# VH-VL binders against q0aze0: the designs that were tried, part 236

Target 1, 268 residues: q0aze0
Amino acid sequence: MKIILVNNRFKENTEKKAQEIAGQLSALNVEVIIDNGLDEPYAGTVDFIMVLGGDGTMLRAARRYGQRAIPVLGVNMGTVGFLSNIEINELAEYLPLILREEYSLEARMMLEVAVFQQQSLLTRVFCLNELLLRSNSPRMLSFALEISGQKLEPYRGDGLIVSTTTGSTAYSLSAGGPIADPQLDAFIVTPVASHIINKRPLVVSPEREISLHLLEEREAIIGIDGQIKMDFGAENRVLIKRAPHPLLMVNLKAKPFFTSIDRSLQRQ
Key: E = the ipSAE of ESMFold2; O = the ipSAE of OpenDDE; V2 = 0.75 times the mean of E and O plus 0.25 times the DockQ between their complexes.

## First folded at step 11 (VH-VL)

Design P59 (framework fv_ragifilimab)
Fold by ESMFold2-Fast, scan of step 11:
Structure P59 (fold): chain C 268 residues (1-268), chain A 122 residues (1-122), chain B 113 residues (1-113)
Amino acid sequence: as target 1 above (268 residues)
Amino acid sequence: QVQLVQSGAEVKKPGASVKVSCKGSGYTFTGYYMYWVRQAPGQGLEWIGVINPDSGGTTYNQKFKDRATMTVDKSISTAYMELSRLRSDDTAVYYCARVTDYETYSGYFDLWGQGTLVTVSS
Amino acid sequence: DIVMTQSPDSLAVSLGERATINCKSSQSVLYDSNNKNYLTWYQQKPGQPPKLLIYWASDRESGVPDRFSGSGSGTDFTLTISSLQAEDVAVYHCQQYYSTPLTFGQGTKLEIK
């Protein structure tokens, strides 16, 4: 069995714990590849991916490995989050189940985001939560949204979020989007501080293609999962599709989505 | 281990073109953006542009857009930066550099080529 | 364009003493969504390419001695060398990667007093 341990090298406690766990797994004759999140992803075949950290580390792991159809387990290190399944102090209890492949998988859709400069593809990224288009100045954006070739009336405001159902509880929620069952596949399109009344969040089929571009030269940015930042100007266009493969998340213990989100909202 | 190796020094006359190469080894060449930066003698660093080695997509500093051309030959893991219509003030050391973060479009650079001195004189 | 300004242009510090180099950006390089400063510091010795020291304003690159540290947020940043060694004589550059075009400070030359 070959396992990738994903951590953030620059979070000292996480790096130390990753080395400790790698030693424990090696003692059980498991081959361990440590991924610090900075270098290129491990290119070989693996059986399992274990992510040590919080939701941010899970988002990075999903971008790196989510398209490989390999089980991914989030192991929380004492921080509150939605993407982890077990706590670090529970790992020893659940490790035999991991090694015997005795767990269930939950498929979570991902976005494929392609950013163009004029006619040239600048970058293609995958993400688990959302793409955010927003103004990088006090000036409002004026931008065009197309859904499967259908051109909507121009948007004016601070920006727009295109989210997965998993991302419905992240930035989309803060911008007034709906809470979505993460077992559903859908895009959630949520305006950010629209100056046009009645611009409502849209829930659209995951088979649709979403395109965004600016109608006026403005300073804008594209944000991916709140972690990656890219410049966005009038010569840019972004194209958003459902990614070819969902992230396969490991469930070792019950973490009921609706009671967890309800509890979080009562305490915010 | 990972490294970037650049072509050797060039001496050019004003109006000529120069093409600098940068060969990557020890990593997946198409997996990382390649950046070009120059440094005139006694001056600071100046960004020229970035190329996606997989797609060939480019973003240039507007100052260089009309004269610089970045290209890639994937078969030999080599990036090129050509600067045309050279002026005396283009005399500089030209560097290729790679972003250390595999996913990051914008960059801090932990891997640099050794530099190529381009001297433009009559 | 974001303009990066370093101070001082040159600095002489005695061996074992603290060296402080400042970098100011003409606009904030803090991204509020991830709470990160898109700011890096490089060391450059004569005839060599720049060497990465600090990124994300305060994260030290692997292999860089503990005496180097970065601090600051938004528009004002500082590189500190807590106990100057002879090998630290170099030109130091700050760079922003918040927005294109990527821009660098003019450099600060550090010398032994």
Scores: ipSAE 0.668, ipTM 0.843, lowest interface PAE 1.8, mean pLDDT 89

Design P6 (framework fv_ragifilimab)
Fold by ESMFold2-Fast, scan of step 11:
Structure P6 (fold): chain C 268 residues (1-268), chain A 124 residues (1-124), chain B 113 residues (1-113)
Amino acid sequence: as target 1 above (268 residues)
Amino acid sequence: QVQLVQSGAEVKKPGASVKVSCKGSGYTFTGYYMYWVRQAPGQGLEWIGVINPDSGGTTYNQKFKDRATMTVDKSISTAYMELSRLRSDDTAVYYCARVFESGSYYLDTPFDYWGQGTLVTVSS
Amino acid sequence: DIVMTQSPDSLAVSLGERATINCKSSQSVLYDSNNKNYLTWYQQKPGQPPKLLIYWASTRESGVPDRFSGSGSGTDFTLTISSLQAEDVAVYHCQQYWSTPLTFGQGTKLEIK
């Protein structure tokens, strides 16, 4: 068995803990590849991906490996979040089940984001939570949204979020978007501080193609999962589609989504 | 293991064009964005542009947009930067550098390996 | 464009002493979503390409000695060499990768007294 162990070397104590876990797995005759996010993703075949850290580390792992249809387990290192299934102090208890492949998988849709400069494909990236278009200055944006060839009336405001259902509890929630069942496949389109009355969040089919471009030159950026940042100008356009493969998340322990989010919201 | 090897020094007249090459080895060439930077003698570094070696997609510094052309030949793992209508103030060392994996935009990280540089001298 | 300004233009420091180089950006390069500063430091020796030292303002590149450290946030950044060694003689450049065009400071030449 070959496992990729994804960690964030810049978080306190995570590199040391990753080495300890790698040693434990090697003692059980498991080949371990450590990915700390600095080099290119491991290109070979693997059986399992174990992510040590908070939601941020899981988002990075999903971008790097989510399209490979490999089971991914989030192991929480003490950061509050929604993407981990077990805590680090529970790992020893669950490790035999992992090695025996005694777990269920939950499929989570991902976004495929393609950014063009004029007619030229500049980049293609996958993400688990959302794409954010936002102003990088005090000036509001004027931009066009097109959904499967349907051109909507122009948007004016600070920006727009295109989110997966998994991302409904991330930035989209903060911007006023709905809480979505993560087992549902849909795009959630949430305006950020729109100046146009009645621009409401939209819930659309994951089979739709969404495109965005600026109607006026502004200082704007595209953000991916709150981690990747790209310039976005009037000569750019972005195309958003459902990614070819969902992220396959490992369930070793029942995690009650609705009671967890309800509890979180009552405390904020 | 990772290496970027550039073409040799060039001397050009004003108004001519120059094409600098950069051959990558020791990594998956199409997996990493390639950018071009120049440095005039005794001056600071100046960014020219970035190319996705898989798609050929480019972003240029507006200062160079009408004179610079970046291209790639994937079969020989080589990137090119051509600068036209040369002026004496284009005299500089031109560098290529590998930035990041093609699944991410270059502004996500500055993790890069640099070529040795190509001196381009524009006389007069 | 974001203008990067370094100070001083040149600095002479004795072996074993601390060297401090400053860099100021005309706009914040802090991304509030991930709390990272899009600021990089490079070391450049005569006839050589720049070498990455520090990225995200404070993260040392692999293989860079721990006497090199970066600090600061938003618009004001510092590169510190805690105990200067002979091999540290070079020009040091800061760079922002917050937005295009990517821009560099003018460079700080570090010499031994």
Scores: ipSAE 0.620, ipTM 0.831, lowest interface PAE 2.1, mean pLDDT 88

Design P60 (framework fv_ragifilimab; at its last look DockQ between E and O 0.01; V2 from the best seeds 0.00; counts 0 for: pae O 15.6 > 2, placed apart)
Fold by ESMFold2-Fast, scan of step 11:
Structure P60 (fold): chain C 268 residues (1-268), chain A 122 residues (1-122), chain B 113 residues (1-113)
Amino acid sequence: as target 1 above (268 residues)
Amino acid sequence: QVQLVQSGAEVKKPGASVKVSCKGSGYTFTGYYMYWVRQAPGQGLEWIGVINPDSGGTYYNQKFKDRATMTVDKSISTAYMELSRLRSDDTAVYYCARVSDYEYYSGYFDLWGQGTLVTVSS
Amino acid sequence: DIVMTQSPDSLAVSLGERATINCKSSQSVLYDSNNKNYLTWYQQKPGQPPKLLIYWASTRESGVPDRFSGSGSGTDFTLTISSLQAEDVAVYHCQQYYSTPLTFGQGTKLEIK
């Protein structure tokens, strides 16, 4: 058995804890590869991915490994979040279940984002939560949204979010988007501070292709999962579609989505 | 051994073109973006452009877009930067550099070529 | 374009003393979504390419001695060498990677006094 341990070196003691866990797994005859985010993703075949950290670390792991159809377990190391399944102090108890493959898998859709510079493909990335198009200055954007070849009336405002259902509780929620069951596959398209009175969030089929481009020269950016920042100008176009494979998340214990989100919203 | 190795020094006349090569080894060449930057004698560093070694997609600094051409040959893990219509003020050391982040173009430079001196004189 | 300005242009510091180099950007290089400053420091010795020292304004590259540290946020950044060694004689460059075109400071030449 071969396991990748993904950790966040910028969090206190996560590298030390990853080394400790790797030693425990090696003692059980498990081959361990540590990914702290600095090197290229491990290219070989692996059986399981264990993510040590919070939601941010899970988002990074999903971008690096999510398209490989390998089970991914989120192990929380302090910060409460939506993407982890067990706590670090529970790991020893659940290791035998992991090694015996006694768990269920939950499929979570991902986005494939392609950014073109004029007519050439500059960047292709995957993400679990969302793509954000936003202004990088006090000036509002004017931009075009096209859904499966259908050109909508121009948007004017601070930007737009294209989200997965998993991302419905992240930035899309803050911008006025709906809360979606993460078991559903759909794109959620949420305007950010639109100056056009009746622009509403859209929920569309995950089989749709979404494209965005600026209608005038502005300073704008594309954000991916709140972690990656790319420049976006009038010579750019972005294409968003459903990624070929969902992220396969490991469930070792029940984590009820609706009661968790309800409690979070009451505290807000 | 992770490294970038560039072609040797060039001397060109004004109006000519120069093509500099940069060969990567010890890493997945198509997984990291390649930047080209230059440094004139006694001056700071100046960005020329970036290329995606997998797709061949390019993004040029506006100052160089009319004269610079970046290409890749994936079979030999080599990137090229050609600069045409050379002027005396194009005299500089030209560097290739690898972006730190895997699969996207925005990042810091964690690996540099040794540099190629291009001298433009009559 | 984001303009990067370093100060001083050159400085001489005695062995074992603290060296301080400043870098100012014409606009913020802090991304509010991830709270990261898109700022690097490079060391360049004569006849060599730049060598990465510090990225994300304050993170030391692997293998870089503890005496090097980066600080600052938004538009004002500092590279500090706490106890200057002879091998630290070089030109130091700051760079922003917040927005294209990527831009560098003019460089600060560090010499032994």
Scores: ipSAE 0.733, ipTM 0.871, lowest interface PAE 1.4, mean pLDDT 90
Fold by OpenDDE, look of step 12:
Structure P60 (fold): chain C 268 residues (1-268), chain A 122 residues (1-122), chain B 113 residues (1-113)
Amino acid sequence: as target 1 above (268 residues)
Amino acid sequence: QVQLVQSGAEVKKPGASVKVSCKGSGYTFTGYYMYWVRQAPGQGLEWIGVINPDSGGTYYNQKFKDRATMTVDKSISTAYMELSRLRSDDTAVYYCARVSDYEYYSGYFDLWGQGTLVTVSS
Amino acid sequence: DIVMTQSPDSLAVSLGERATINCKSSQSVLYDSNNKNYLTWYQQKPGQPPKLLIYWASTRESGVPDRFSGSGSGTDFTLTISSLQAEDVAVYHCQQYYSTPLTFGQGTKLEIK
């Protein structure tokens, strides 16, 4: 068995723990690769990905490895979030199950985000939570939203979020988006401080495509999972689709989403 | 009503095997880990093992790893614990216990079966 | 393995008086990252399974009377019954779930004086 340990290089405790776990796994004849984000994603084949840290680390791991259809386990290290399945102190208990591959998998839809400059592709990214378009100035944006070729009325406001159902409890929630069942595949389109105060979020079929572009020459920013930032202008457009592959999240412990959502939200 | 109902008392000879059942009701059976814990007469509680009713994955206390076998039948929301090569010191009340997953951290038991007395005597 | 040791093994307390049961772990059950103690208390009456009283060392389970309280951190924990009632006669168990194997104290028998 070959395992990637993903940790946060900026969190010393996760690095130390990753080394410790790597040693333990090695002692069990498990090959271990540590990914602390400093290097490019590991290109070799692996059987399992263990994410040590919080939601941020999981999001990074998802972007780096999600398209490879590898089981990904979130191991929380004392942070608040929605994407971890077990706690670090539980790892020893569940390690035998992991090694025997006695766990369930939960498929989580990811976004495929393509950013264009005119007709040229600038970047293509898969992400687990959301794409954010926001103004880079105190001025509102005017932008066009198109869903599967259907042009909606222009949006005016600070920005827009296109989120997965997984991401519904992330920034989208803070912006007034609905909480979505993570077992449901859908886009959540949530306005950010819309000129229309009561502009409602949209729940969109994963079969549709979402396109955004600015209607005015203004400076904006594209944000992906709150971690990737890029400038976005009038010459750019973004196309959002369902990623061709879901993230396969390991489910060692059953976590009833709806019964725990209130507690989770209270901790944030 | 949320409950765990265990099978009846057993009397076994040394060297025999016993299989205790535990049926869950009133909740999603596959959503909670099931532990098996025993208590010898006048003694404390001892952890035997844990099973994921959904995946079937198991983890055993090293003390029982070679003798205990936990299984589940999801179709009838029932967990089983079989203990082989019984000894007199295996005489105890055996409990199934649900681990609460209301908290993200589990490991305490919020629901218990009524217990099954297993007596091992020659 | 984390060894849990309760004290005393048994005690008798008069009705209406405070009962105090201690539990000590051989190593800390406090997780520094979330500042939670992975410690629980159970009440067990004769012929019955244990009943959950306290978890996270100090959180009272629903339906548990206010007279029951858990305190402590790290390696030293205490279950307190502020005013003992007749129905409180039982064996009390502490248990850690910080690491496997899960381990219990030997139990404390509480009786009425």
Scores: ipSAE 0.000, ipTM 0.443, lowest interface PAE 15.6, mean pLDDT 90
Fold by ESMFold2, look of step 12:
Structure P60 (fold): chain C 268 residues (1-268), chain A 122 residues (1-122), chain B 113 residues (1-113)
Amino acid sequence: as target 1 above (268 residues)
Amino acid sequence: QVQLVQSGAEVKKPGASVKVSCKGSGYTFTGYYMYWVRQAPGQGLEWIGVINPDSGGTYYNQKFKDRATMTVDKSISTAYMELSRLRSDDTAVYYCARVSDYEYYSGYFDLWGQGTLVTVSS
Amino acid sequence: DIVMTQSPDSLAVSLGERATINCKSSQSVLYDSNNKNYLTWYQQKPGQPPKLLIYWASTRESGVPDRFSGSGSGTDFTLTISSLQAEDVAVYHCQQYYSTPLTFGQGTKLEIK
């Protein structure tokens, strides 16, 4: 069995713990690849991904590996978030189940984001929580939203969030979007400080294609999962679709989403 | 060995064009964005543009957009930058550089080519 | 365009002494969503391409001696060489990668006094 241990090289406690866990797994004849974010993603065949850290480390793992249909387990090492399943001190208890592949999977929709310069594809990225379009200057944006070729009335404001249901508890929530059951597949489109009163958050079928472009020359950015920042200007267009594969999150321990909403948001 | 190897020095007349090559080896060439940067003698560094080696998508610094053309031949892991209508102030060392991050086109450069001196003189 | 301004343009520092190079951006290069400063330092020795020293304002690249450190946030950044060695004679560049066009400081030439 071959697994990837994902950690965050900027958090020394996760790096040290990853080394300890790798040693324990190697003693059980498990081949371990450590991904601390320094190198390109491991390209070979693996059976399981273990993420050591908080929601931010899980977001990076999802972007790197989410399209490969590999089970991903979130192991919390501190502040509880929305994406961990077990605590680090519980890992030894659950390790036999992991090794025997005795666990269930929860599928989490991801976004596929393609950014164009005029007609040329500049980049394609995947994300678990959201794409943020926002102004990169003191001035508001005027921008167009199209859903499957249907042009909505122009937006004016600070920006727009297109999130998954998993991302509904992240920046979308702060901007006034609904909390969504992460087991649903949908886009949630949430305006940021809109000057247009009738621009309510939209919940959109995952089969739709969403596009954004600016209506005026303005400096803007595209943010991905709050971690990746890209320039966005008048010559750019972004297309957003449901990613081909969901993130396959490992469920070893029941996590009651609805009864824990207030506590999870408090500790976010 | 991870490296970028550029073509040799060029001497050109004003009004001509030059095409500089940059061959990447030891890494997944199509997985990293490629930048072109130049440095005039005794001067600072100046960004020319970026190319996605997989899709061929390009984004140019506005200063160069009407004279620079970046292309890729991914079958031989080689990027090209052509600068047309050369002027004497285009005399510089031209570098290719790999963006450090696998996922996005804006970043810092952890791998640089050795540089190609282009001299434009009458 | 984000203008990067280094100071001084050149300096001379005695071996074993501390060298300090400043870099100021015309607008913030801090992205508050990830709390990272999009600021990099390069070292360029004569006849060589730039070499990466520091990224994210304060993170040392692998293999860079620990006498090099970066600090600062927002618009004001500092490269510090705690104990100058003869091999540190070079031109030092800061670079922002917050937005395109990517821009560099004009460079700071560091010499032995």
Scores: ipSAE 0.444, ipTM 0.788, lowest interface PAE 3.7, mean pLDDT 88
ESMFold2 (binder alone), look of step 12: mean pLDDT 92; pTM 0.934

Design P61 (framework fv_ragifilimab)
Fold by ESMFold2-Fast, scan of step 11:
Structure P61 (fold): chain C 268 residues (1-268), chain A 122 residues (1-122), chain B 113 residues (1-113)
Amino acid sequence: as target 1 above (268 residues)
Amino acid sequence: QVQLVQSGAEVKKPGASVKVSCKGSGYTFTGYYMYWVRQAPGQGLEWIGVINPDSGGTTYNQKFKDRATMTVDKSISTAYMELSRLRSDDTAVYYCARGLEPTYYVDYFDYWGQGTLVTVSS
Amino acid sequence: DIVMTQSPDSLAVSLGERATINCKSSQSVLYDSNNKNYLTWYQQKPGQPPKLLIYWASTRESGVPDRFSGSGSGTDFTLTISSLQAEDVAVYHCQQYYSTPLTFGQGTKLEIK
């Protein structure tokens, strides 16, 4: 068995904890590859991915490895989050189940984001939560949204979010988007801080292709999962579609989504 | 265990069309992009296009976009590339290739079919 | 379109000696936002399809022998075989995936001297 252990080197104590866990797994005849985010993603085949950290570390792991159709387990290191399944102090208890492959998998859709300059592909990335288009200056954007060849009326405002259902509780929620059951596959299209508050969030089929481009010269950026930023100008176009494979999240411990989000909303 | 198996060699007259198949096995067919690449005798490789087997969405090299059609049949894990209005200079080995599982930014190919020789002659 | 040019067109190297193959792109394939070179190398033996050797300019594919290494950045790239073996006789192709259309070099034929 080979496991990738994903951690964040810049978080206090995570490197030492990752080494401790790697040693424990090695003693059980498990080969461990450590990914602390600094090097390129491990290119070889693996059986399991264990993510040590909070939601941010899980989002990075999903972008790096989520398309491999390999089980991914989120292990929380002390900060609560929505994407982890067990706590670090529970790992020893659940490790035998992991090694015997006695767990269920929950599929979470991902986005495929392709950024073009005219007809040339500049970059293609995958993400678990959302793509954000926003102004990089005080000036509002004027931009076109097209859904499966259908051209909508121009948008004017600070930006737009195209989210997965998993991302419905992230930035899309803060921008006024609906809460979606992460078991559903759908795109959630949420406008950001429009000058005229007439635009509604849209919920569309994950089979649709969404495209965005600027209608006038402005400074803008594309944000991915709140972690990657890319310049976006009038010569650029972005295409968003459902990624080829969902993230396969390991479920060792049932987490009630609806009561968790309801409790979170009560906190403001 | 991952394998891409293509249809057999074909001989066509100029003006005809050819449809090459590529059957994937040993992996989740809809989880990976399928690319098409050709190689004329003694020449380098030339990209034709890519298809998402899950959605059917395609991106073509503009050189081929008026003559090439890529499709997929998910029920039999098979991708197809049809090239129409064949010319003698379309004589080549046509390959299907699987895109590497996406991790960050990727458009390179980890597994290739065995190739299908298409000969266009009068 | 990004044009990929390989050199030499053919190369003969003695067993156990170093083989060096070059690939040049007409524009940079280094994406400055992620500091990655969108460049890959394939090996194609006679009668066989290409096989992935190296991606991201220098990352060796799983199962590829350590004698193969990739280097370079921006527009100039090199594939090196540190100690040529008989099984390495093949045509080697570079490919860029920085921009569509995806483009390949013309190939370099490597044979034993």
Scores: ipSAE 0.000, ipTM 0.401, lowest interface PAE 15.1, mean pLDDT 85

Design P62 (framework fv_ragifilimab)
Fold by ESMFold2-Fast, scan of step 11:
Structure P62 (fold): chain C 268 residues (1-268), chain A 123 residues (1-123), chain B 113 residues (1-113)
Amino acid sequence: as target 1 above (268 residues)
Amino acid sequence: QVQLVQSGAEVKKPGASVKVSCKGSGYTFTGYYMYWVRQAPGQGLEWIGVINPDSGGTTYNQKFKDRATMTVDKSISTAYMELSRLRSDDTAVYYCARDYEKGTYYFDSFDYWGQGTLVTVSS
Amino acid sequence: DIVMTQSPDSLAVSLGERATINCKSSQSVLYDSNNKNYLTWYQQKPGQPPKLLIYWASTRESGVPDRFSGSGSGTDFTLTISSLQAEDVAVYHCQQYYSTPLTFGQGTKLEIK
């Protein structure tokens, strides 16, 4: 059995804990690869991915490994979030089930984001939460949105979010998007501070393709899961579609999504 | 009906600050950028900056960046422009103006203007 | 900065005659991708704020009389009043919105002979 152990290099205690867990797994004849984010993703075949950290660490793991159809378990290290399933102090209890493959899987859709300059592909990335198009200045953007070849009226505003249902509780929520059941597959298209006040969030079939480009020279960026930033200008086009594979999240413990989000909204 | 109503004329001493207000009515205040432009007596128009009333984000003309501050109070649909360390050559009519909208395009041009606020800087 | 230069500084034209005002930008305000010139003309009467007259270099604002027309592309633009009326006495300003800072010409004062 080969396991990738993903941790956050910027948290001192998580690296020590990752080494400790790697030692425990090695003692059980499990081969462990540690991914602290510094190197390229491990290219070999693995059986399981264990993510030690908060939602940010899980988002990185999903981008690096989510398309490989490998079970991914989120283990919370003390940061409250939506993407972890068990707490670190519960790991010893659940480890025998992990090694015997006695767990269920929850499929979470991912986005495939392709950025072009004219007809040339510049980059192709996958993400779990969202793509954010935003102005890199206080100036509003003017941009075109196409859904499966259907050209919508141009948008004016600070930007646009194209989100998965998993991402509905991230940036999309802050921009006024709906809360979506993560068991549903859909794109959520949420305008950011739209100048055209009648623009509403859209819920779109995951089988559709979404295209974005700027209508004027403006300084803009596209952000992926809040972690990757790329310059975006009028010569660029982005194409967003459903990724070929969903992220396979390990479910060892019932996660009360609706009560968790309800509590979070009341706190606000 | 869209209206932009500005505060009244000001007379200031060199070195003082002035704060001009601009109250929008007849439209969704947070849906449109607010620009500030000045005009010295007998001269052309000069752009000071722009503010997004929804986000509070600002872009300033570099000439004014160290002296001008633009703010918004969304609760009363009012934008403000404060200019500090006034000099006699800051004597001008100061205008607020709303972003021009035609169909689905924006222009960084101005369809609705405030009536103007004369700021006189003298000793 | 894009520098906008108008000519002439002042112009006197007889009623019913054609008035021509020029505006030059120090660099092109034509955006190739949408083929639009980012140039606006304003009319300003004494004691009043400017009034938007023409945008996209040649598109008349609603309510602006047909005698007003804009032409030109890239760096050279013209505002034409085909048959001057008494109410057209004003200062005319050109503005570029291709890039920040937004810049205006110095203005052209139009008077009746």
Scores: ipSAE 0.008, ipTM 0.437, lowest interface PAE 11.9, mean pLDDT 86

